# Ledger of designs, part 242: VH-VL binders against q0atu2

Target 1, 119 residues: q0atu2
Amino acid sequence: MLDKKARIRTSREYRNVFEKGKRLSGRFLIIYYVENALDNNRFGFITNKKIGMAVIRNRIKRQLRAIVREYQGQVKNKHDIVLVARAGIGKSSFEGMEKDYIAIMKKAGLFARNANKID
Short names: E, the ipSAE of ESMFold2; O, the ipSAE of OpenDDE; V2, 0.75 times the mean of E and O plus 0.25 times the DockQ between their complexes.

## First folded at step 11 (VH-VL)

Design ye11 (framework fv_ivicentamab_arm2; at its last look DockQ between E and O 0.41; V2 from the best seeds 0.00; counts 0 for: pae E 3.6 > 2)
Fold by OpenDDE, look of step 11:
Order: C-alpha cells, then structure tokens, then sequence
Structure ye11 (fold): chain C 119 residues (1-119), chain A 119 residues (1-119), chain B 110 residues (1-110)
C-alpha cells in the first residue's frame, strides 16, 4: 500500500489538481497531474459507478495502487497525480491496466529519464 | 527485417475448429504486444485479441469463450485457436504487432490468412 | 461497440485533388490515433501514428491532424498510388475491446 504521505486525501487537494493540472486520456485511465510544493509525489484514485459495483471498483483501486507502487520510484518528483478510471477498465487484465498506465505516464513525461522498468 | 507470416486458414464447416499461426522474424514475439485483427470480405477491420508480454490476454467480447490467443516462445510464433466457428467468422485474419514503446498502434502486419466458414 | 466514426465512407477524386478524411471519437483520446492505408488483397499499412507523426517512407503529401475527439487525414495532392481504403484506429475505452477502427474510407477514381 502507498505511504500515507504519498496519497492525495483531501477534497481541496483533489480540486487543486483538477483546476490547475494538465489532463491526458488513456484507454483505461485519465490522469490529471500538476507540480506540488513537496519533495514527494502524491497519488489520488477515482472510480465511478460506470465501472461496476463497489466490489469491482475496490478491486480496480487495489490494482491501480499496486501498479502505481511498482513504478513509483521512477516517476519524476514533486507531482500530484490523480488517476481516474474509465468504464472499460473493469474488463481489463492487470497487464492491460499496467500497459495503459505506463503509456499515459510516458506521454505526460512523468517518468524519470533513467527509468529502467519502462520499455 | 521484421516479418509476420500467417498460416492455417482454409475452409471449415460451421461448428468446426481451426488454429491459425503467425510466424514472426526480426523480433521476439514474447517481448512484444501481439494482436489478431480480422476483416470480413468487403468489410472493415475488427480487433480480435491481444497477448501481453507476460502472457496475459484480452479479447473482444464476441470472441471470448470461442477464441484463444497464445504463443510458443521457442518457435517465435503466435497462435489463434478458433472454436465453434460461425459463418460470420469468415474473414482474413491478420497478426499485427503493436509498436514496442508502449504505444497503441500496429506498425507491422502479416499478409493475412483467409478463413472461410461454410457448410 | 464502436467509438470511432469515420467519414466519408467513399469519396471519388481525381489525381491532383486535395482529399480530406475525418474520424471522430466518442471520447477524448488525446493524440492516440493512427491512420492506415489498405489496397485490395493487401494488409493495412501504417501511415500516421500519434495523430500527426508520419511513418518512415510515407510521402509528405499525407498529413494527420487533430487531437481530443476530432482527427483528419489529408492528402494534399492525390497520386495514382493513393487510391485505396483508409482506416483510422484508436484504443477502445469502454466496450472492453482493446482497439477500435473507423469504418473506412474508400478513395476511388472519379
């Protein structure tokens, strides 16, 4: 699980990302990202009822947190990043989600130049 | 020199089965995202299935339960097992490789193999 | 389910004409849009990726533009070799399918 300090937790923090951040769309994810004044990255996760029942939404959140955690050390510092799960993600394999995450993060230029886990 | 060569197509009766092969050269199948795309006569392109680098698979909803994508790493070959074939499955079946840098387009295609389902 | 609407389905043109093909996505796909050319009896050939990046070896008369939900492929001066069917392609964000193609546009001789 992500460290507490690596989480976006307040409504104000989310609003700041949505209002001031950039937006990119992937197959399963929409990301909003903005620079923060911290030395660490913070991640937020949003799922909605279009994905499915609460059990499904919670599963998706767990999977996304696992993906984010796996690649956390390769993401450029000082960013707040909100991941919004799109409707089709409920039907996707874990690798499909991971592929989409990597692709959209690369497009956003959020991976460090010396990242090794991204091909 | 990248090359994809499909084989295994032919005439099959409704309810029958067929296994298509796609022999790849110039790159390693297991290191890439490989797809099957089909095209009914005189119609457009339709995605069938993908196999990810670690072996997970996704399918079009209509393909689930009847089609199985797989690969043999030792032969550098992609497969599509088709069961319970229907007349509407008649099409040229292409194997296609996604661009290797986590992109969402197909940079290399085979010439396709024709599958005809008819009594 | 299709997330991409391609138009027109068919267009007749002459050599030298300017040709425009449009694809509209149901949801924003940023620049994750590719264009393919297909000739009869042949596999699709990648022309443009990431909405506007021309594939190596593709003539400069081909141009891709657009972002979000609206995309266009333009052939500035149609050549004899350009008579073919063209397809746009994106990933499918809703239906569960990995990829969606436009319905295709057949460019034929007037």
Amino acid sequence: as target 1 above (119 residues)
Amino acid sequence: EVQLVESGGGLVQPGGSLRLSCAASGFTVSDNYMNWVRQAPGKGLEWVSIIYRRGSTDYADWAKGRFTISRDNSKNTLYLQMNSLRAEDTAVYYCAREYGEWEYYFDYWGQGTLVTVSS
Amino acid sequence: AYDMTQSPSTLSASVGDRVTITCQASQSIDSWLAWYQQKPGKAPKLLIHKASSLESGVPSRFKGSGSGTEFTLTISSLQPDDFATYYCQQWDSYSGEAYTFGGGTKVEIK
Scores: ipSAE 0.842, ipTM 0.931, lowest interface PAE 0.5, mean pLDDT 93
Fold by ESMFold2, look of step 11:
Structure ye11 (fold): chain C 119 residues (1-119), chain A 119 residues (1-119), chain B 110 residues (1-110)
Amino acid sequence: as target 1 above (119 residues)
Amino acid sequence: EVQLVESGGGLVQPGGSLRLSCAASGFTVSDNYMNWVRQAPGKGLEWVSIIYRRGSTDYADWAKGRFTISRDNSKNTLYLQMNSLRAEDTAVYYCAREYGEWEYYFDYWGQGTLVTVSS
Amino acid sequence: AYDMTQSPSTLSASVGDRVTITCQASQSIDSWLAWYQQKPGKAPKLLIHKASSLESGVPSRFKGSGSGTEFTLTISSLQPDDFATYYCQQWDSYSGEAYTFGGGTKVEIK
């Protein structure tokens, strides 16, 4: 489970990331990210109605949270990061989502350098 | 030395089925992202399917529901089960190893096996 | 569907010539592009990744360049072994499936 202080919780916090942050799109995900004034990272997750019914959206949120938790130790600190699921994410397997997350985070420069290791 | 050897191609009638094999040596298939890519006679390259390190799979939209990628880790072998074959599936089928953890390009290819779908 | 357009489709050149192959992406793909060589009757072979990084064992006469939407593969002095078809492939996850290949450029030795 993600640490409680590692979660974006308020509408104001989400708006700050969307308005001031950088945007990078991947195959199934879009990330918005901005440096924060904390000593840690915070993560937020957005699924919209285009993805499917609430059951499907909740499943995708759980999968994305699990992916973020698994890799959170590799993320450079002091960032607020919002993951937005793209409409086509429902056709992806869990590992396809995971690969996309790794790729987009690497392309954004948000992962610490890590001598080609993957788990 | 990394080697990939495809087999199982041949002549089939429309609506028929065929299972392709790709025997790998010099690396472990389950440690890598493995793919099938096809090439119709005189045409370009077209991605078909991927199997991820933990066994999840994804497919090109046109292949989903008809083709199934799988592997047998004890034999270090990748498979492509092709069902409901159509004339447009006539192609050389390659297995390919994807480079790295977040990249989407192929560093090793087999020599291919020809599938001909004709009445 | 994101298209990769290669030009020319076919070119004829002599040993020693400088040849240039262009690949156009329909949208910006940064530098996330690979080049492959496919000799007649053989499988594709990776030449260049990330637009300009040569793979191990690839001769230095091959040079990749470009970013965004236009990319170039140059062979500075064509050798007999370079008779082949060359394919670009975008692998930018932003632009869709990430496995979109160009139509190919066949290099024929005169």
Scores: ipSAE 0.342, ipTM 0.779, lowest interface PAE 3.6, mean pLDDT 87
ESMFold2 (binder alone), look of step 11: mean pLDDT 89; pTM 0.923

Design ye12 (framework fv_ivicentamab_arm2; at its last look DockQ between E and O 0.72; V2 from the best seeds 0.68)
Fold by OpenDDE, look of step 11:
Structure ye12 (fold): chain C 119 residues (1-119), chain A 119 residues (1-119), chain B 110 residues (1-110)
Amino acid sequence: as target 1 above (119 residues)
Amino acid sequence: EVQLVESGGGLVQPGGSLRLSCAASGFTVSDNYMNWVRQAPGKGLEWVSIIYRRGSTEYASWAEGRFTISRDNSKNTLYLQMNSLRAEDTAVYYCAREYGEWEYYFDYWGQGTLVTVSS
Amino acid sequence: AYDMTQSPSTLSASVGDRVTITCQASQSIDSWLAWYQQKPGKAPKLLIHKASSLESGVPSRFKGSGSGTEFTLTISSLQPDDFATYYCQQWDSYSGEAYTFGGGTKVEIK
């Protein structure tokens, strides 16, 4: 589980990311990201009913949190990042989801240059 | 020198089964994202299946339950097991490698093997 | 669901002509778009990736452009070797399919 300080928790925080952040789309994910005034990154996760039933949405959210946690130390600091799960993510493998996350984060330039775990 | 060579195609009756092979050289199959893409005569390209580096698999919705992608690491060979074949499965089947740096396009293709499903 | 629309399906052109092929995605795919060339009896050949990056060895007369939902492949001066069928391909799919190809554009001699 992500630390509380590493989580976007309030509606205001989410709105700020959506309004001021940049958007990139992947196969299974859309990310919104913006610089924050903190020393740490914060992550938000959004799943909607298009993905499926609540059990499915919760599973996807757990998987996304696991992926984010795995690569958290390689992400550039001072960013708020919201992951929005796309409808097709319910059919994805964990590896596919992970690959999509890495690809879109690379495109966004959010991984540190010295990251070694991205292969 | 990267090379992909498909084999195993031929004539098969409806309801029959066939296993295609794709022998790779110049790179390691298990270290790459390998795909099958097919093309019906005179038609466009259609993605069939992918196998990820750690072995996860995904399929086109129409291929679910009838097609199985696999690999033999010792032989550096990709496979496609096709069951319950239908006339509409008639196509040239290509194995294709996805670009290995977290991109989503096919940089290398085999020359394909023709599968004809007919009575 | 068909996630990509490629146009035209067929075009006739002469050597030296400027040729433009378009690919439209159902939703924004940023720059996750590739172009392939396929000649009869041959496998597809990668021409362009990331919407505008030419693959090694591809002549400079080929140009990819666009982002979001609209993409174009342009051949500035058609050469005899360019008569072929071209396909766009995306990775981004709302349906969850790994890859989706456009319907193809056959460039034939006028």
Scores: ipSAE 0.705, ipTM 0.895, lowest interface PAE 0.6, mean pLDDT 92
Fold by ESMFold2, look of step 11:
Order: C-alpha cells, then structure tokens, then sequence
Structure ye12 (fold): chain C 119 residues (1-119), chain A 119 residues (1-119), chain B 110 residues (1-110)
C-alpha cells in the first residue's frame, strides 16, 4: 500500500501534473509526469466511465496501486506521476497492466539506472 | 539459438476444432510473453492472443470464447486450441515471441502452420 | 479497417531507388511503432522497433522515422533482397485492446 506522502490527492495537485507535465501513452495506460519540489514521488490514478461500471473502475485502481507499490523503489525521486487508464484496460489482465507500466516508465526514463526488476 | 516450430495445421470443416502446437527452443516459454498472429491468404497480419509469464491470457475480441492459448512448460510448448471454426479463420498461424520485457514487438516468429476451414 | 493506415498498398520500384512507406495512427502512439519485412512464404522479420531503432543485423539502408501519428520507413537504395511486403505494427490507438498491424505495403520490381 502507498503511504499518504506518496499519493496525489487534491484536484489542484492533479491539475498541476496535467497542465505542466509531460505525457506518454502506452498500450493500456497514459502517464503524465512532472518534477516536484519534494524528496519523494507521488502517484495519482484516474479511471473514467468509458472503462466500465464503478466496480470495474475500482478494481483497476486497486490493481494499478499494487503495481506502483511493487516498483516504487525503482522510480527516480522527485516526480509527481498520474496514471490514466485507457478505455480498453478492462480487457487486460493484471499481468498486462504490469507489463505496460514497466514499458511506459522505462520509455519515460523514470526508472533509476540500477533498477533490476525491469530487466 | 531461438527457434519456434508450429505444427497441427490442416483442413477442417466449418464448426470443427483444431489444436496448434509451437515447440520452442533456445529460451523458456514461461519466461516470455508469447503470442499467436495469423495471416489469411493474400492478406495482412492479425494478432490473435497472448499468454504472459505467469499464465494470464488475452485475446482479440473475435477470438475470445472460441480460441484458447495455453502452454505446457515441461515440453516448452505453446498451444492454440481453436473451436467453432469458420471459413474466415483460414490462415497461416504464427507463434511469436514478444521482444524484450518492456517492448510490444515480435522478434522471433515460427514458420507458420496453415489452417484451412472449408466445406 | 486498420487503426494504422499504411500507404501505399503497392509500389513498383527499381534497384537503387529510394523508397518511402508511411503509417498513420488515428491518435498518438508516441514512438511505439515497429516495422516488419515479409517475403512470400516466410514469416515476418522485425526491422525496426520504437519507430527508429534498427534491429541488430538489419542493413543501415533501412531507416525509421516519426512519432505521434505519422511514421515512415525509408529504404535509401533499394536492393534485390528488399522486394517484399512491409508491415507497421502497434496497438489500437484508441483503447489499446489489441495489437494492430497496418495493411501492408508490397514493394515489387518495376
């Protein structure tokens, strides 16, 4: 579970990432990311109604949080990162989401040089 | 040396079933993302399904419910069980390894096996 | 049809010609595009991944370019071995539900 320091929680925090951040699209996910002034990373998660009913969207969020927690030690510090679920993510398995997260984070240059879990 | 060898293709009546095999050598199937891709005669390439490292599966929407991807790790072999076959399933079926751990591209392909669904 | 619009569908060219093949996605796919070469009766062969990264052992006359929605494969001086069909590949740009391939470009002798 991510602690409260590692979560983006307010609308203003989310808006800052969308307005000032870089965007990278993967297969199931889009990330927006921007450098922050903290010593740590913060993560946010967005699912919209196109994905499905609330139960499905909540499942997706829980799965994405679990993935982020697994790899959080590999992420370069001082970034606010918002994960936006694409419409087809409901058809993906947990493993498909995990693979996509690794791919987009590596392509964005957000994994640390010495990270071993992504090789 | 990585090698993929498909077998099990042939002529089958509409509504019939067929199981394709893909014997892998030079790498371990369960350590990789394995895919089936098909090509109808004179047509382009069409993705069919994927099996992930831990055994999760995903399918093209037209294949879901009729086709089942699986593997036998003791034989290092990938399978595609095809049920309720239709004329439009006539194609060469390739097994393919997905390039790297964070890529979406197929670096090794088998020779393909022809499935003909006819009269 | 295909999410990737590949053009032209067929082109005729001579040895030594510069050949350009294009793919367009409906929405941005960043640089997640691969190019494959396929000869008759053979499996596809990966040429380029991540839009511009040349696969090991592929001749340097092949070059991939582009990002976002428009991508090109260029063969700077066509050789006899290059007469084949070429496919671009990514995923459905709207949803990501499936891997998708362009319709193919057949490069044949003029």
Amino acid sequence: as target 1 above (119 residues)
Amino acid sequence: EVQLVESGGGLVQPGGSLRLSCAASGFTVSDNYMNWVRQAPGKGLEWVSIIYRRGSTEYASWAEGRFTISRDNSKNTLYLQMNSLRAEDTAVYYCAREYGEWEYYFDYWGQGTLVTVSS
Amino acid sequence: AYDMTQSPSTLSASVGDRVTITCQASQSIDSWLAWYQQKPGKAPKLLIHKASSLESGVPSRFKGSGSGTEFTLTISSLQPDDFATYYCQQWDSYSGEAYTFGGGTKVEIK
Scores: ipSAE 0.615, ipTM 0.850, lowest interface PAE 1.6, mean pLDDT 88
ESMFold2 (binder alone), look of step 11: mean pLDDT 89; pTM 0.925

Design ye13 (framework fv_ivicentamab_arm2; at its last look DockQ between E and O 0.54; V2 from the best seeds 0.73)
Fold by OpenDDE, look of step 11:
Structure ye13 (fold): chain C 119 residues (1-119), chain A 119 residues (1-119), chain B 110 residues (1-110)
Amino acid sequence: as target 1 above (119 residues)
Amino acid sequence: EVQLVESGGGLVQPGGSLRLSCAASGFTVSDNYMNWVRQAPGKGLEWVSIIYRRGSTEYADWAKGRFTISRDNSKNTLYLQMNSLRAEDTAVYYCAREGGEWEYYFDYWGQGTLVTVSS
Amino acid sequence: AYDMTQSPSTLSASVGDRVTITCQASQSIDDWLAWYQQKPGKAPKLLIHKASSLESGVPSRFKGSGSGTEFTLTISSLQPDDFATYYCQQWDSYSGEAYTFGGGTKVEIK
């Protein structure tokens, strides 16, 4: 589980990311990202009913948190990042989800140089 | 020097089975995302299946249950097992490597192997 | 699979002509669009990736443009070597399939 400090928790925090951040679309994920004034990154996760029932949405969130946690140390600091799961993600494999996360984060330039798991 | 060489194509009766091979050189199959794409005579390109780096697989809906993608790391070879073949499966089958680092396109293709399903 | 509408299906042109091929995605894919060239009896060849990035060795007369849902491949001055069939390609996030190709555009001699 992600540390409490590493989570976007308030509606105001989410609004700030959506209003001021950049948007990129991947196969299964849309990311919104913006620089913050902190020394750490914060992550938010959004799943809507188009993905499926609550059990499915919760599974997807758990999988996304696992992926984010695994690569957390390789992400450039001082960013708020919101992951929005697209409708088709319910049919994806975990590896497919992971690939998409890495692909879109690399495209956004959010991974630090010389990240061992990425480069 | 990257190279992909398909083999195993030929004439088969409806309901029959065939296993295609794709021998890779110049790179490691297990370190890449590998795909099969087919093309019926005079028709367009159609994605068949993918195998991820850690072995997860995905299939086109029409391929599920009849086609199986796999690989032999010791031989650096990709496979496509085709069962319960139908006339509409007649096509040139290409193996293709996903290009770049964490991308969504195919940078290298084999020359293809023809599969003809006919009584 | 996602809808990928490629037009025209056939295009007759002469050497020196400016040729434009269009692909339309059913939903925004940002710049995750690739173009391929295929000649008879040959495998597809990657021309452009990320909508506008020219693959190494591809002549500069080929240009990819567009983002979101509308994409174009332009050949500024058609050469004899360019008569072929062209395909666009994107990822697929809804059907469970990984990739979708356009229907293809055959560029033939007028």
Scores: ipSAE 0.889, ipTM 0.944, lowest interface PAE 0.5, mean pLDDT 94
Fold by ESMFold2, look of step 11:
Formats: C-alpha cells, sequence, structure tokens
Structure ye13 (fold): chain C 119 residues (1-119), chain A 119 residues (1-119), chain B 110 residues (1-110)
C-alpha cells in the first residue's frame, strides 16, 4: 500500500498542485503534477460524484492506488501528482486504467525510463 | 509485414448472429491492444470494442450485451461475436491495431468485412 | 452533435488547392489526436498522430497542427490521390468512455 509519506493529505497541498502544477488529460484520467521540495513523490486521488455512488468511487480509488503502487519505483522523485478520475472511468477495466496511467505518465515525462511492459 | 484480414461477414436476418474473424500476421495479437471499428454504408467510423493484452475487454454502450470481442492466441486471430443483430448493425467491420506503445491511435487496419442485416 | 466536431462535412476543391480541415473537442484532449484518410472501398490509412507527427511514408504536403481543443489538417497542394474522406479521432473528451471519430470531411473534385 502507499504509506502516509507518499500521500497528499491536506486541502492546501492539493491546491498547490492545482494552482502551480501542469495538467495533462488522458482517456480516463487527468493528472496535475508539480515538483516538490521533498526527496520523495506524493500522490493524491480524486473521484467525483459523476463517476457514481460511494462504493464505485471507493473501488476506483483502490484500483488507482494499486496501479500507482505497482509503478511508483519508475516515477521520477520530487513530484506531487494528483490523479483525477474522469466520469467514464467506472466503465473501464483495470487494464484500461493501467494503460491510461502509463500513457499519461510517459507523456508527462514523469517516468525515468519506459514503464515495464505487462504480459 | 503487418497484415490484418477480416472474414465472416455476410447477409443475415434481423435477430441473427455472425462471428467475424481477423487473422493477424507479422505481429502477435496478445502483445497488442486490438479493436473493432465499424462503418455503416456512406457513414463515418464508429468504435465498437477493444481487447487488452491480458484479455480485459471494453465495449461501446450500444454493443455491450450483444457483441463479444475475443481472441485465439494459438491462431493469432481476433474475433467479434455479434448476436441479436439489427438493421442498424449493417456496416463494414474493421479490425485495427493500436500503435505507439502507450498511445490511442490505430496504425494498421484490415480491409474490412461487410455485414448486412436484412430480410 | 458530436463531441469531436469536424468541419466542413464536404468540401469541393481542385488539384493544386490548399485545403484545411478542422476538428474540435469540447474539452482539452492535449495532443491525443490522429488523422486518417479513407478512399471508398478501402480501409482508413493513418496520416498523423499526436496532432502533428507525420506517419512514416505520408507525403510532406500533409500537415497537422493544434493542441487543446482545436486541430487542423492541411494539404498544401491537393493531388489527385488526395480526393478522399478524412477523419479525426481520439476519445469522448468529457468522459473517455469510448474512442470517438469526427464525422468526416469528404474532399471532392470541384
Amino acid sequence: as target 1 above (119 residues)
Amino acid sequence: EVQLVESGGGLVQPGGSLRLSCAASGFTVSDNYMNWVRQAPGKGLEWVSIIYRRGSTEYADWAKGRFTISRDNSKNTLYLQMNSLRAEDTAVYYCAREGGEWEYYFDYWGQGTLVTVSS
Amino acid sequence: AYDMTQSPSTLSASVGDRVTITCQASQSIDDWLAWYQQKPGKAPKLLIHKASSLESGVPSRFKGSGSGTEFTLTISSLQPDDFATYYCQQWDSYSGEAYTFGGGTKVEIK
């Protein structure tokens, strides 16, 4: 699981990413990202009511956390990254979310190398 | 040489079924994201379905429940099973490969196979 | 109306003309846009990906531009081989639920 050090926790921390960060849209996700002053990365996750009810939104967050955890070793350090789920993500497969995450992170230049291919 | 060849189209009555095939050569179907896209006569292109590398599937809303994308890796072949066909399903059906590793465009298309739903 | 709006739907032009086709999304899709050419009875052919990157083997008279919500395909000097229908493509800019194509632009001889 992502530990507390790797989480964006406060409204102020989220606001900093939205106000100072870059934005990039993928198919199911939008990311906002900015360099931080830490030695590590931090991740935030936002699901809005357009996606569905709380049980669906919690499932999406759990799936996104699992994806981020799998690839966190590939991400360049010193970034705050907020993943915003788009309305249609509830109809996506786990593989669709994972592909989209890799695609947008690569396009943003946030991987040090290509992400690992998944068999 | 990358090649995609669709087959299995034909004339079918409303309510009938067809299975389309897409034989691939020059690459491995299961290493790629494969799609079906259709085009009604004289009309535009419409996405139908995707199968991901690990076998997850997604469908356009209108296709879900009636159409099933699948593959046979031993034959390097993609399939589209179409059930409960309607006149509005009359179209040329293309299979298409996604290009660019972690991208969303289609770099290779088959020639298409015509499905006609009529009495 | 389509999420991916393509205009014009039809245009008439002569060999040698400069042709511009526009594709618009309701929300930013960054540069995730592709352009295809299709002739009757044939499969679509990829021309441009990532809004402006020419696919290998595509003539340099084809140019793509744009980012965000508005994109153009320009053919600098029409050739007889260029009379075809052109489609832009990405996904539904609001939700991402489906890949989407523009409605197409048929380029006809005047």
Scores: ipSAE 0.708, ipTM 0.872, lowest interface PAE 1.2, mean pLDDT 89
ESMFold2 (binder alone), look of step 11: mean pLDDT 90; pTM 0.926

Design ye14 (framework fv_ivicentamab_arm2; at its last look DockQ between E and O 0.72; V2 from the best seeds 0.72)
Fold by ESMFold2, look of step 11:
Structure ye14 (fold): chain C 119 residues (1-119), chain A 119 residues (1-119), chain B 110 residues (1-110)
Amino acid sequence: as target 1 above (119 residues)
Amino acid sequence: EVQLVESGGGLVQPGGSLRLSCAASGFTVSDNYMNWVRQAPGKGLEWVSIIYRRGSTEYADWAKGRFTISRDNSKNTLYLQMNSLRAEDTAVYYCARESGEWEYYFDYWGQGTLVTVSS
Amino acid sequence: AYDMTQSPSTLSASVGDRVTITCQASQSIDSWLAWYQQKPGKAPKLLIHKASSLESGVPSRFKGSGSGTEFTLTISSLQPDDFATYYCQQWDSYSGEAYTFGGGTKVEIK
């Protein structure tokens, strides 16, 4: 579970990330990210209907939130980050999603060096 | 120094079984994404299977139901159980590591072990 | 599974030549492409990751480039140690196979 202040909540907040942020694609995820003016990070999650039925999309959102929560202590502060699920993600396992998140966050330079959970 | 040492290859009749081992040193197998990749004589590289850090597995479609990837964390060793072997399974089998900043890429490979399936 | 088209299959070159090898992905893979070198009887060796990032200890005469669907490996001033087979590799998001490799390019002495 993410704290409420660590969630992107409004359409304007999402639009700011999409319009101002950098984009990076992985195997299952696309990440958009931008520096914010806060002292903390905020995360947003997007799934679309091409992924599957509502129960599948809700499960994927829940899994992505769990992954983000696990690694949030390693993320450099002051970023708004939106995770967009790609159509193929419905065939992935939880660990396949986790691996992809780690890979794209490292490529984006958003993890702190020498974090306890990441080599 | 990172090392991967495969063993357990040999000559087997069609329909037989073998268990391949990959002894790892210089890193912890369960902290990494570990893979098997094979190469038939005179041919290219073919991905076989992955075991994720938390134990989830994926297989190439042709390997599902016949091959099982596993590990023993107390021995720091990766395994590939191969059942119902066929002539087309004749190959050098490599274990390979994905680690650190280079996710989706194999930074260390063993020297391989030859499996020959012949009457 | 995504098809990787690697060309040429075989390439003849002399020491000192500039060599270019290409890989084509069937759909965009951003910059998630690796290049490996393999000598007979040896395991593959990672040269390039993320399309253009040189692995530690690899000579700077190896250069990777490309993004999306088209990628190249260039060897400037070919050396005797560079006669080998080269493979590209990607991930796959739509099939059951997690990774696919190109068919390989054998670089031979002319």
Scores: ipSAE 0.569, ipTM 0.835, lowest interface PAE 1.5, mean pLDDT 88
Fold by OpenDDE, look of step 11:
Structure ye14 (fold): chain C 119 residues (1-119), chain A 119 residues (1-119), chain B 110 residues (1-110)
Amino acid sequence: as target 1 above (119 residues)
Amino acid sequence: EVQLVESGGGLVQPGGSLRLSCAASGFTVSDNYMNWVRQAPGKGLEWVSIIYRRGSTEYADWAKGRFTISRDNSKNTLYLQMNSLRAEDTAVYYCARESGEWEYYFDYWGQGTLVTVSS
Amino acid sequence: AYDMTQSPSTLSASVGDRVTITCQASQSIDSWLAWYQQKPGKAPKLLIHKASSLESGVPSRFKGSGSGTEFTLTISSLQPDDFATYYCQQWDSYSGEAYTFGGGTKVEIK
């Protein structure tokens, strides 16, 4: 599980990302990202009822947190990043989600250069 | 030098089975996202299946239950097992590699192998 | 599968003509759009990726543009080697299928 410091937790924090951040859409994910004034990255996760029942939404959140955690050390610092799960993600494999996360994060330029798992 | 060479196509009766092969060189199949795409005579391109780097698979809805994508790492070869073939499965079948840059497009294609399903 | 509407289906043109092919997605795909060229009896060839990035070795007369739901492939001055069928391609996020292709545009000699 992500540390509390690595999480976007308040409505105000989420609003800031949505209002000031950039948006990029992938196959299963939409990311909103903006620079923060901290020394660490913070991640937020949003799943809506279009994905499915609460059990499914919770599963997706767990999987996304696992992916984010795995690649956390390779993401450029000082960013707030919100992951919004798209409706079709409920049918995706874990590898599909992982591929999409990597693809969209690379396109956004959020991975540091020479990241071993990415390059 | 990247190269993909399909084989295994031919004439088969309805209800029959056929296994296509795609021999890859210049890169490692298991380190890439590999796909099958087919094209009926005089028609457009239609995605069939993908196999992910760690082995997860996805299929077009019409292909589920009849088609199986797999690979042999020792032979650096991609496969498509086709069962319960129908006349509408008649097509040139291409193996295609996704770009290694974590994108959603195909940078290399084989020459294709023709599958004809007819009584 | 996501709808990918490609137009026109057939296009007759002469050498030197400016040719435009359009691809419309049912949902926004940002710039996740690729263009391919296919000649008879040959496999598709990648021309453009990420909506506007020209693949290595592709002549500069080919140009991809657009974002969101509307995309275009433009050939500024059609050459004899350009008579072929062109396809756009995107990912699919809802149907369970990974990719969707446009219906294709055959560019033939007038």
Scores: ipSAE 0.867, ipTM 0.936, lowest interface PAE 0.6, mean pLDDT 94
ESMFold2 (binder alone), look of step 11: mean pLDDT 89; pTM 0.924

